# Designs tried in a protein design chat: VHH binders against a8e7c5r167to518. Part 12

Target 1, 352 residues: a8e7c5r167to518
Amino acid sequence: YKIFMDSDSFYYSLTYDLTNTVQRQGELGKSDQPLWKRVDDRFFWNKHMIKDLVDLQAPQVDFWVIPIIQGFVQVEELVVNYNESSDEERSSPETPLQEPTCVDDIHPRFTVALISRRSRHRAGMRYKRRGVDTDGHVANYVETEQLIHVHSHTLSFVQTRGSVPVFWSQAGYRYNPRPRIEKGERETMPYFASHFEKEVETYKKLVIINLVDQNGREKIIGDAYLKQVLLYNNPNLTYVSFDFHEHCRGMKFENVQTLTDAIYDIITDMRWAWVDQAGVICQQEGIFRVNCMDCLDRTNVVQAAIARVIMEQQLKKLGVMPPEQPLPLKCYRIYQVMWANNGDTISRQYAG

## First folded at step 4 (VHH)

Design p20 (framework vhh_3k1k_2)
Fold by ESMFold2-Fast, scan of step 4:
Structure p20 (fold): chain B 352 residues (1-352), chain A 127 residues (1-127)
Amino acid sequence: as target 1 above (352 residues)
Amino acid sequence: QVQLVESGGALVQPGGSLRLSCAASGFTFSDYAMRWYRQAPGKEREWVAGISGSGGSTSYEDSVKGRFTISRDDARNTVYLQMNSLKPEDTAVYYCAAERWTTWTSGGTTYIYEDYWGQGTQVTVSS
């Protein structure tokens, strides 16, 4: 199996981290040298941003020093220019006209980067058994990081996605297979706990967004998940169940607003990582773990909507976005395309 | 088993009034907040009004404040939307939704957001 990096055209194995030989991996296990000091610069889209994240006192820092990934990377510069519309003439009477002296002074700019990192554990196309395994790893696990860069400021917001961490499967010989639970709660608990103990160690607190339908064939998986969460009883878990199908017809960002409005305080309280030239300003304290059953589009749309709320809060704090109006339509079009490309890429990596 | 059925949609002239009703069955009505949404042709579905499960709190979208009133009758399992001073811009299919947050704190915190939707009722404001 090969791992392909879009920018570098290199091929790598899923079984081993080929940036480090087995011997070098052994040497790093005993060395006081950070992994990032041994990284080849050709494998990073933004080396200084990775270094900035290393300066954060966050347990997830080790994730950012992986030089080779399977996933997605896209970087875009966005310009906050309300006069780019075809109706620019109608806005002129509202604002005094003046010749721009400098673009940086007139129109704020910011960089958005979107990075998805697919887990090497359970990596492969189309698993029949899609939940948690006996090692505590879940199918389809991806970490997605949205970065905002403005001058000396770097802001990061991270979310994860993965299969519902119970033992479940679908009969793979049918085009619309009915899901089944393979183990009871008692048998499941050690592996469910193993998964979330690793997640809590890495991210501190988890907000689970369960998008599995609460009616019909998916209900069995949603019910099993909720019951397992309640039995596990971990104060670091917040569980949110949302029936995506009833609320989010059309799967537009606006159609997800009911969910983002309902969890707005949870989104805001989670915060984000913020670093400047002087050091760490704040940390992200927790992570959203979003899941659905067999429609990857639902997960992508919800993560994009949450990330958009965070981006708008970040840009308002930086003075890049006015507090009283949304970003220009062109900015949202580019943002939507970035998230659509992310979703399409992840879907292709899961599908045969 | 859960069902929401809207009624009362009609053709009315600008400045007219209309009352929409939504009859609920198959759940404990008083445990759910009730909301009205609308969708005009070629536009996204938008929130219009909301009322808490206790009936003690109401909320409205800015364009309908002062013109629309939401109310509920828990004995009849029905929510109402009284629409006054109707404008052509109010033309839409109106949907009733039942919504509930269930919160559970026992070590961890659990939020269950449940919603149920009706099929909609058409309101047309035209001369």
Scores: ipSAE 0.126, ipTM 0.553, lowest interface PAE 3.9, mean pLDDT 74

Design p21 (framework vhh_3k1k_2)
Fold by ESMFold2-Fast, scan of step 4:
Parts: sequence; C-alpha cells; structure tokens
Structure p21 (fold): chain B 352 residues (1-352), chain A 127 residues (1-127)
Amino acid sequence: as target 1 above (352 residues)
Amino acid sequence: QVQLVESGGALVQPGGSLRLSCAASGFTFSDYAMRWYRQAPGKEREWVAGISGSGGSTSYEDSVKGRFTISRDDARNTVYLQMNSLKPEDTAVYYCAAERFVTWTSGGTTYIWEDYWGQGTQVTVSS
C-alpha cells in the first residue's frame, strides 16, 4: 500500500495503520471504526487535530483526520540472485538495455519494510532532561518494526529503544558534561515500574540490552539502571549488558556478532509475528528494549544486527534463502543502507 | 519478626580473602533483592553489591568490581559476599539489606517500598 512522507519525517497512509505493528493490528481484530479511532496513541502525532476539528464543528471529522507518525519508513524489494556483481566489480550488461526494468522471474524475491515510530510523549523535550518522567514516559522512545513480505506471507519483528528509565540529565549535547542522577532509587521506582508495567502489558516479556559504557562518563547511568532493575525484580524482564566500547572499538556491524551469538537462543525463542491469508500463524513472544546514552549509533547498529538474524531465520523458513548460504552481498548492502537511513533519520530528531 | 543476621567479619591482612554470610528469617527470601552496604568510621554508608530476587542479575560498586562476588542460596535463606584481594580501604562494618518494591492494585495503584537491615559485621583489613 501507499505510504506518504512529509519533509519533516512525518508519514501517513489512508489505508494502513502506521501506528500499530502487524501483531497489534491482528489483536485489535476487524472493525468498522474509522482508522484514527483504533490507532496506538503513543505514535498518533496529530491526535490534537481531533479536538481542534470537533471544537470547530468540522464536517466529517473522521474523513479529515489521517493518523500521522513521526519517524522513518523505507520499503525495498530484494532479489536473491547469487550471480549479481558488487558495485566495486564492473558488471558487463548482457542485455541490450543498460538498466533492465524487469526482475528475473527465476530468482526468489522478497520485500523488506522498515518502520520506526517515534513516541509523541516527551516529544520536543529539551536535551538536558532525559530518562523517565512522572507519567512513566521515557525520552527518545522509538518502536522499530521490520516487515518481510513474500507472496501472501507477512512477517514482522519489533524492537524498541529509549532512554534509561531513571531520572537523569546531561546539560548540553555539544559540551557533553557529565550525566547526573536527579532522583534517588526510592523516588524513581514508581515511575520506573510504571514504564515497565506498560511495556510488559504491550510486549509481554522484555529483554533489556544495555549498551551504556561500563567505564567513564556513562557509567553512572548504567549503574543506576542496573540497580533499579535488580530492585524491581520483575520475572518478565531479562537484563543483558554489552560493553559496546570494549567489544566494538569504533567498528560497526560485524563486531556486534559477539552479542548476537551470545543471545542467539533468546533471539530465536522470541520468534516473530507471521500472518498469511488464513490468519495468524505465530506471534512474537517478547521484545528487545535496546538503550545507550544517546540512543543513536550503538543502538541502531545492535538493533540492525538482531533484525538481520531474525530476517535470515524468516527467509530460511519461507524457502527464500538457502539454509547453508548467506544472502547475496547486494541484498546486504541494500539492507545496511535501509538501517543506516533509519539511524540517520532518528538522530536528526534528537540533535538540534 | 523479620531478621537479618550477618556473620564472617574478621581481621585480615591486605591481599587476604573473607566470605560474609547473611542469614534471613521471617519473610519469603526469594521475593527480595539482597544488597551489601558498608560504613567506615566517619564516612557515610555506601552500597557495595546487589543481587536480584531471582539471582539472575548482580551489580557492584566500582571499587570492589572484580574483587567481590555476591551470591545467594535460597534453600538456606542466605546471601554471601566473597571478598578477595582485600585492601585497607575495605575496612568497614558490612550490612546486609533485603529490599522489595511492591505494586498493589486493589482499590487503586499503591507503591510499597520494603527494606530490612541487619546489625552489621566488622571487617578490618590491616597488617
């Protein structure tokens, strides 16, 4: 279906609910209610228009209000063709056309869609105040959904990112002063608990992946997070700490394989949402909640690595990808560009 | 009738090792996070180590990380602190604490913070 983009990274669709994952849309069931009445409020950025249009007695308000998300949407069709050359290798065109318009029918193909939904709560907050607020909302909260579509099959895998849900601040992005904790553990706990109660209600189980540096300036936030998690003691929470600085030393995608290998069973056990024409085949059992101080480069790289593992499992299950062979390099290049665009778009919303 | 009793405090030489124990009674031990704190003369009480009620997560203060290990034995209602490579600055009274956050939703959401403390055990690191 058609998805439209505004210049400010706002997205809308007249026919598809961009605020809900495939799994949440299935859980809501079929309804004759207008799209805007069944949306996920967390990602309904133009919700205020409902009040304004009703107050003005605008005719057919249900027609005029289109749900808009802020974040990122990219859709790509990928062809599994092992005979394609890389961009660094000169390709010899075998056809009379330099740029063939037709996809090769003898090769498997699949659609990848990447949708990031920025929470409207804490939107526009000053960089100085991060973490959790008194309503249990966290700064920089984004839900990212990766969709795979093959024939009649739609598969979905969802992850979240957000600020460490304690009361903390950092005075300036440019000057990068030491972060500080604004409230003690007892004062923090009702709001920390409120955040995770909402997350557990929505996603069932959470695997927290903490990417905050275990040394230096960020350590105070990581320590506060771990202390709150221990005190909260919720069996639906699994806590994983990964020292991104130690393991990745400024390198990117492949260095996070240490993490994905270590949590491979957790990734596999979480599964994914799978829907076909007959209905729901399986559901995602939990979610990764990935965080770092800035929720930018490290978080994006880790989420991309986890989503890639899931994509490969999904494609092998669908028979689109051979079990003993990775995808063609061209497929991974497109995939990496999609995730890089996602990260760049999200970061623009936090830095200035 | 909740009681936490620390034991194992002693005089040890620098570089030595010591294991502290905290025996709990009067509550459901596995429902509580267990923490060790210490207080040196003229200093404020500081947190040292913590372990979740499930035992799956542990945390340590920087100055003890790599040297101290917290563990629990729920069958014996006991938490332990294994202290290795002890330094003079580790000299303090060590306190065991049991801590739980409870959300009660009957008649509305109520947040209850429960904490219980032991009386402490003295650790002295001196040559």
Scores: ipSAE 0.000, ipTM 0.391, lowest interface PAE 12.9, mean pLDDT 77

Design p22 (framework vhh_3k1k_2)
Fold by ESMFold2-Fast, scan of step 4:
Structure p22 (fold): chain B 352 residues (1-352), chain A 127 residues (1-127)
Amino acid sequence: as target 1 above (352 residues)
Amino acid sequence: QVQLVESGGALVQPGGSLRLSCAASGFTFSDYAMRWYRQAPGKEREWVAGISGSGGSTSYEDSVKGRFTISRDDARNTVYLQMNSLKPEDTAVYYCAAERYVTWTPGGTVYIYEDYWGQGTQVTVSS
């Protein structure tokens, strides 16, 4: 398939539905309906064009409107080659018995694709009023899908991110930006419930990972979130707090192994979508919903770490990765760059 | 008051052995996984070893596998790190941490990640 960029942040494809995950496409089944009638409305950024064409009685609207997402797309092919030097310099010793043969056909290879889909609801660079609105939509909502492709196998793992779904705001002035809770628990509950009822219908089960600091200015938002989760008491919601500031103090942002080790069973139990030529092999049973208050970088680092654990499990199942060895360093470097590009792109869409 | 107090740090010659201890107080020790971390001068803090709350599962960073052994004594609220075949590269301040998820609902739908850290103990491997 081919994916086109209509600008630095808008993507479309003539042959692939970028608005739906692999799992949702499978659930929709084979349809003779035009692509734009099968799309996920949350990520259909040019939907207004269809309305205008229908209102104007334009002919053949079904063939001329291609869905556009806003977000991020990157695709990379990776080769599992342990014989390559970690050095960029050519340092392989010359031996008379060495054959000048290409090694790419000997080593396993796989494709990694990363697709982020920004919600069209509450679109805008920066919101003074954050959190949930009266329609149940949250600020900064993005669905990110990581795809692994090997021969006829396609594997998919999906995560979401978004603002803490209570009514909160920060002062518009740059100094002393104290977050405030704008509504009490009773006033908040219908909209909090509306948000999560839609999420549960779409994803079945949610594991909330709250990265809001447990101390200082952010604590008021984290406390409100936990309290609302407890009052809502929905068995399809699992809430996990992680004090990013304390755990990543003096550590690399990319090294969140403490968190991924602690939630390893939760990650593994969630599974992933797996399809081949014969159909669906397994489904993802739930989704991580990761949030922070101000720093989108924290969310990106945590999602990348979780997605890496899943990728390694997937590659071991496919026989592409040995069970007792990590991937070659070159594979991880490309992977890190992909996720860094994702984070930078999402951040730019909200910050300016 | 919650406290983790590391001890046993010393100067040791290469190839030597050392046992670190971490004494815990102020919380139910058996409910927490225990981990050892280390930080060398000018480097970031890195994970070294871990042991589950039940003591049934242990894990190690690759460079210490076969040389270090983590264990716990729940009767004494203490976790240990037995370090054998020490190398100059093992020189660092060693920290212990207690880590768990606290379930807040009978259905296990709310998990609060809790951690506590010690102040560290210096290990120097030099001739």
Scores: ipSAE 0.064, ipTM 0.491, lowest interface PAE 5.3, mean pLDDT 78

Design p23 (framework vhh_3k1k_2)
Fold by ESMFold2-Fast, scan of step 4:
Structure p23 (fold): chain B 352 residues (1-352), chain A 125 residues (1-125)
Amino acid sequence: as target 1 above (352 residues)
Amino acid sequence: QVQLVESGGALVQPGGSLRLSCAASGFTFSDYAMRWYRQAPGKEREWVAGISGSGGSTSYEDSVKGRFTISRDDARNTVYLQMNSLKPEDTAVYYCAAERYVTWSGGTYIYEDYWGQGTQVTVSS
C-alpha cells in the first residue's frame, strides 16, 4: 500500500482508507464496497466530486474518486541499535507504507506512522469567531493517529484536538486581543451537547485535557469550558486541566513529563488498538481531546508526550523495547522530528 | 493540616553542591507527584525538577539536567533535590510542591497542589 502527497497539505492512497483509523476500519468489517463509500465523512475533503460524478451519470465512479485528506502523513522505520552514533537511515513522508524486510536480524525494527486528519467542517484559517458553531462543529478539529507496525502486528493510538466548544471570539486584527464569551451556558448547551454526543458515539469515552492558561487572558475560556462540562454532566467525559505555561517553559517535549506521570493510569487504562493476521487483539477504550486557545504548539507537545508513553508500552509488549531502558537516542530524535513536523503542518493550516 | 517545609538552602560557592529537603505532612504523600520550582528576584517562577508519585519517573528543566537529581523517601514523607556544579544563575528561592490530578465531581479530574514557603539558595563567591 502506498500513500501519496498531492501538496504540502493533501494526502491520498489508492488502496488505504486515510479517513478511518485502524480501529474504525476493523469496525466496518470486510466489504465489497468501493473505498469512497466507506470513508469517514469528517475527513473526506473531495466529497463534492462524488456528487458531481453521480449528477453527470459518470460510469465507473468507483475508479475516479480517491479520498483525499488534509493534514499530515509521515512514516519512519526505526532500528533499535544502542551502538549507532549517526542518523544513517531516514524515510520521507512519500515513502510507501509496507511490511519491512529486515536485512539485519540482530537489531529489532519497527515502523512508526503519524497521520493527522483535519476536519473539513469549519475549514480555513483561524478567524474571529472560534469554538463551536450551530451545527456542533468546532474550529481547528484534527484527529491524529500514531501507528506502530512490527511484522504482522499493527497497533494504533488516536487523539483529537479542537477548539473549546463554547461560543467565543478573539479579534483577528490586534496583537494578543482579549477573548470573550459570546453566548451564555443555556444558549450554548444544545451545541456543546451535539458536539460531545457525536464524539462519544465515535470514541466511547473522552478525556478532555484543557491546556488553556489558568490565569491571565485565557482564564475566561477555561472557566467557561469547565462550567459547561459540569452542567452537561455526561459520565463519558473526564476533565483534566493543566497550566502549560506555568509548568512547561519553551514548549519542549520533555517538559510535559510531569503531566504524563500524573495521568499515567488514565493513559494506560485507555489502551490502544491492536490487530494482527487473526484479527483484533484489543481496542482503544476512549480518546484524549486536547485543546489550547491560541498556541497550537502546546497541544502538539502534550499529544506527542502521551503518544510516546503509549508507544513505549506497545514496544515493550511486542518485545521490541527492553523493559529496563529507554530507546536509543537516535530513535527519540526521529520521533521528536516527526511530531514537530506534524505540529508545524497543522499550525500552517490554521494560522495561514 | 497540610504542610510542606523546605530546608537546606544556603550560600554556596560556584561549582559547589547543596541538598534541599522538603518534609510533607497532612496528606498521603505517595499519592502525589513532587516537584521543585525556583524563583529569582524579578523573574517568573520556573519548574526545575519532578518525580512521579510512584518514584518511577523523573524529569528536569534543560538548564539543570546532569547537575540536579530529584529523589523521594516515602517512608519519611520527604522529597530531595541534590544540586551539583552550582552556578550563579541557580540563585533563587526554591519551592517544593505536591501535585496530583484528583477525581472531583462526576469523573472530573481537578489539579490539586500544595506549596511550601521556600528556601533561599545563593550561589556567590
Scores: ipSAE 0.000, ipTM 0.311, lowest interface PAE 11.9, mean pLDDT 78

Design p24 (framework vhh_gefurulimab)
Fold by ESMFold2-Fast, scan of step 4:
Structure p24 (fold): chain B 352 residues (1-352), chain A 126 residues (1-126)
Amino acid sequence: as target 1 above (352 residues)
Amino acid sequence: EVQLVESGGGLVKPGGSLRLSCAASGFTFSDYAAAWFRQAPGKEREFVSAITSGGSTTYADSVKGRFTISRDNAKNSLYLQMNSLRAEDTAVYYCAAERYVTWTSGGTTYIYEDYWGQGTLVTVSS
């Protein structure tokens, strides 16, 4: 399939439904459903195109809408070659002829694709009112899918991010404004429950990764979140709090490995979607829901680290990666750039 | 040209206050996380405070409650308000900005960008 960029933040494909994960596409397989119900409405940004065409009185026009998402798409082919290094580019000689890319079939290869889908339900920048709304939708909601493709195998791992689903606000980011809780626990519960009921219906189990600082001005939001989770008491929710300030004091975020090591069993038990020519081999059993207050780069770093653990497990399972050895540095360099591009793109869509 | 230029350093008595500024030019400052680091004489450079592109802040334990980091994207500026200064705060203070970079108009992806200023000296002494 071919994926096109309509603008800096909008993506479409003529042959692939970008609104649905690989696993959801498999689940939908009923031919009796209307086309518009097969797309995931949360990510179907051009949904109203049909209405506009009808309003224009164009009876000769066939109504076919190509799903357009807002977010991010990047696809890379990676070669597992331990004799190569990033220094190869530094030593690159001038080539007199523009030759096609050389394909070396003796080394394992895999494709990594990264797709982020921004929810249309709370479109627009939320500079002050964040959290959950009365329809159960949260600000800054994004579904991110990492795909690994090797020969006939397609493997998928999905995570979500979004605002803490309580009623809270923060006046513009001028000079350390204090966030405020807008509603009490009792008033919040129906909307908190509505959000997580929809999430559980879609993803079955949720592991909440809360990256809100446990000290200072962000503590009020983290405390409200934990109290609401405990009151809700849903066995399909697992709550993990990680003090990003305590463990990742520098901008480089190198201590995020402390988090992934601590939740390694949770990551492994969640598994991933796996499809080949014969059909579905396994399914992802749950999803990580990662949040911070306003630091979108914290969320991206944590999701990238979790996705990297999953990718390594997938590649070892496929025999593409040795079980006792990391990937070549060149592979990690490209992977890091892909996730950085994802984070930068999402940040520009939401940050002031 | 990409530049980070610190200002506001100087001599201050214990218990006093200083406000450091960092002026960014040659890049879109609002896309970057920014931080203050410091290096005392004969010591390694240490983290002081950071602020993300979204405005979230972190602080080293030694400065919590005394220092406040802020940014003004309209002015391409980063600030550090330092209160209740102590002799151990004496150091050269450095402004830093970082991000992972994305596609340029030519389709080239960059790796990790980090930029550093030249530093501004803060001396806390009677």
Scores: ipSAE 0.000, ipTM 0.126, lowest interface PAE 19.3, mean pLDDT 75

Design p25 (framework vhh_7xy4_2)
Fold by ESMFold2-Fast, scan of step 4:
Structure p25 (fold): chain B 352 residues (1-352), chain A 127 residues (1-127)
Amino acid sequence: as target 1 above (352 residues)
Amino acid sequence: QLQLVESGGGLVQPGGSLRLSCAASGFTFSDYAMAWVRQPHGKGLEYIATISGSGGSTYYSDSVKGRFTISRDNAKNTLYLQMNSLKPEDTAMYYCAAERYVTWTSGGTTYIYEDYKGQGTQVTVSS
């Protein structure tokens, strides 16, 4: 499938449904419905065009309307070649025994694709009102899918991010605005429940990773979130709170590794979607929903770390990555750049 | 394991310019938003600027907006602060910090975890 960029942040494909994950496309199965009727409405940014064409009773509507997402798409082909990564001198033009002639025969290859889909609900810049609205939609909602392709195998891992689903806002447009809660728990519950009922319907189980600081100005939002989760009491929700600032004080560089190590069993049990020429091999069992208050980079770093753990498990399962060795540094450098580009693109869409 | 080393400070006259550098090591630099903060003698820490992990987004305090420019070179693991039109009020010890190591309060007070704050680089603006 070919993916096109309509502008700096809008993407489309003439043949592939960018609004649906690999797993959701499989769940939809074979359908006689045209592409635009099968799309995920949350990510269907040109939906208004469909309505106008239908209202005009235009012939061959399905021929004229191509679904567009807003977000991020990057695709990279990676070669597992330890000679290039283990020694900088081996990558030099002067090194005669650097690499065998038949790279495809002895060096494994895989494709990594990263797709982020921004929800059309609550679109636009948010300076003051965040959180959940009366329709159960949250600000800054993004679904991110990481794809691994090796020969006929396609593997997918999906995460979401979004605002804490309570009614909250920040005063003014200053760098350090004061957050406040706009509604109590009783008034909030129908909308909080509406949000998570929709999420459970779509993803079955949610592991909430709350990165809101447990001290200082963000604490009011973190406290409200935890109280609302406890009151809601839904067995399909698992709540994980992680204070990076507190962990940094005691653990230095290892703070993100501390989180992924602590939830390693949850990550592993969640699995990933896996399809090949014969059909579905396995499915992802739930989703991570990661949030912070006003630093999108915290969310991006955590999602990247979780996605990396999954990628390594996937590549080991496929025999592309050695069981007791990391990938070549060159592969990780490209991977980190992809995730950094993702974070920057989402941040620009939120902040301007 | 994480290390931040600031440099480029010095004595400069009002209206002058300086470029500060911060060399980072021990972590995946491009995964972290970076900040510049300063501490005038005998006062609290003051936020100056933040840059996102890839460099696409920047934020500035009102006191330096239009005069200072934050930038980064992820290939070199280096953060920069270009300071133009310097004023005596800019006199302070300047520190770089990864975003996770900086905490803000509702009053605008900035805290850096001592273990992750470098030695800093002194900027003195005087005639």
Scores: ipSAE 0.000, ipTM 0.137, lowest interface PAE 18.8, mean pLDDT 74

Design p26 (framework vhh_h_nbbcii10_fgla)
Fold by ESMFold2-Fast, scan of step 4:
Structure p26 (fold): chain B 352 residues (1-352), chain A 130 residues (1-130)
Amino acid sequence: as target 1 above (352 residues)
Amino acid sequence: QVQLVESGGGLVQPGGSLRLSCAASGFTFSYDSSYALGWFRQAPGQGLEAVAAISGSGGSTYYADSVKGRFTISRDNSKNTLYLQMNSLRAEDTAVYYCAAERYVTWTSGGTTYIYEDYWGQGTLVTVSS
């Protein structure tokens, strides 16, 4: 599908519904309705144009209204070639005029696409007022979908991120802003519940990954979140807390691997969406909802690590990746750059 | 009562080998409630240094550059024991070796809340000398 960028952060397609995941598109079935009538309202950034065009009785409204998301889109084709380092060495200055390199058909190949969709709700209210609002919407809500395409197979894995859904604030000013809780547990509960009722309706089960520091200035928000989750007592919620600060002690290894190893069974049990030309093979059963306080980099790193575990499981299932061997380093370098671009784009959209 | 107890330390000649053991009591090394486990050391007059670590699943390991290729960390969940196999020992490996365990918070709906836990042993002395 052709996907266009209207600016650095707005994307559209004339034929593909960028507002819906592969799984949600399958659940909607085949429809003769115009694209704009089938879209997910949360991510339909130009939705208000429909009302204006309909109210004006504009002709061919289905031709004029193209759904636009705000977020990120990147697509890359990766080749599983373990001779990459040898091939790079062969490209020394002594052979600079050799014919252009082409993709080798003897090596497995797959497409990775990364799509992030920023919620249109609470746009522009991110600087001081964080958390949940009285409509149950949270600040900085983004749905990120990772797609793998191989032959006729399309596989999808979805995660979300968003502010801790309590009433809290932090000044948008640069010098050491301190977060505050604005409402007590009783006053917060209807809106906290509203948020998670909507999430459970959409995603069925949620695994909350809280990356807020469990010590220092962020602790007040982390404590409030945990207390609210426990009081809410919804069997569809699983809560995981992970602290990137000094509480992980002196173990100098990839902290994100410690987290993904600890929740490996949860990741595997969640599964992924898998569709081919004959229909649905597998469905994702739940979603990770990842949050931090102010450092969006932590959220991006954790989501990338979870998505990598899923990608490796998917590629091994398809026979594209060997069962007991990692991908070539070039594949991981491209993958890491894609996720870094995603994180940078979302951070800029959040900060303005 | 939660406790980590190190054993296997002692005097060894340069080039020799030792295996340290860390027995845990009061909690389990299960994959369902995974602890990241590690070995740290403190040489005389120096700060605490991370030596080796192993993730809850066993899928990830870390080794300090000074010991990489010589030391091997392993865990036996059935015996609730962590090991450090130390080969090709050098005088600079002389230190008190500490076993450590840490676990990130996990809460499940209707289940028990687990909060960050950090446990340390009392240490075992390893002396590499002629």
Scores: ipSAE 0.000, ipTM 0.210, lowest interface PAE 15.1, mean pLDDT 75

Design p3 (framework vhh_3k1k_2)
Fold by ESMFold2-Fast, scan of step 4:
Structure p3 (fold): chain B 352 residues (1-352), chain A 127 residues (1-127)
Amino acid sequence: as target 1 above (352 residues)
Amino acid sequence: QVQLVESGGALVQPGGSLRLSCAASGFTFSDYAMRWYRQAPGKEREWVAGISGSGGSTSYEDSVKGRFTISRDDARNTVYLQMNSLKPEDTAVYYCAAERYVTWTSGGTVYYYEDYWGQGTQVTVSS
């Protein structure tokens, strides 16, 4: 699919619905309806344009409105080549000159695509009011989908991120501002429930990963979140608390493996979406909802680590990756850059 | 292997009584709250009754209060539902569930809603 960037934060495609995950597109079924009538409203940033075209009774409105998302898109082709020096040597001028020869089947290859979709609700930069609002929308809500494509196979894994869904605030213009809880549990519950009812309807089961520090100024937000989850008592919610500072001190992000090891069975049981030419093979059975209070970098690092575990399971199932060996280092370097670009782009959208 | 097996479902006349049993194996029975659910054709699964893991607390859906009694025998790993004054609208497949919130600590703390379900037993209330 051809994906275009209108600016460094807006993306569209003439043929592919960027607003829906692979799994949601499958759930909608095959339809003769124009793309814009099938889109996910949460991520349909140019929705207002449709009103104007319908009001004018435009005869070709279905061909004039292309859905635009705000967020991030990056696509990379990766080659599984454990002999990187050999590959470079074969490409060197020292290789005997011959008429062109293709050796397409020597090394397995796959495409990785990363798509982040920012919710149009609560649009704008991070203001002093965070958390949930009276419409049940949360600040900083983003859906991130990682796609793996090999031949006719398309595999998808989706995660979400968003603010802790209580009423809280933090002044962005003060030095080291303290967060505040603005409403009690009783007043918060209808809006907290509204948020998670919509999430459960969309994603079925949620595993909440709370990266808020368990000590210091962030503790008040983490405590409020856990208490609200327990009071809400929804069997479709699993809550995971991970003290990022305790385990990942001094920006040692590799220590996030402590978390992925701890939840490995949960990650594995969640599965992923898998489709081929014959149709749907497998569905994702839930979603991770990852949050931190103030540092978007933590959320991005944890989502990348979970997505990597899933990618490795997917590639092993497809026979692209050996069961007892990691991918070549070059593949992980490209993967890390993709996720870093994702995090940087989302951070810029919240700041400006 | 974790297993819940319901039994006791039957055809009964309105006003009759039935006792459903659910035999549990493969887990520590006393650590779980036990609940009964039912599902009539074309309807959503509905909670009916619950008993705490400690055995000290019971709860019931409004339409069955005073007619149904839940109890447990931890020595036999069995939960029971005594159903009295049965009505045609009680006709459903009845399911047993073992439920708890579990905390798991291994670098982080996981609060996990864990449930196990039986295959169900059919109760029909008709003349």
Scores: ipSAE 0.000, ipTM 0.258, lowest interface PAE 12.2, mean pLDDT 78

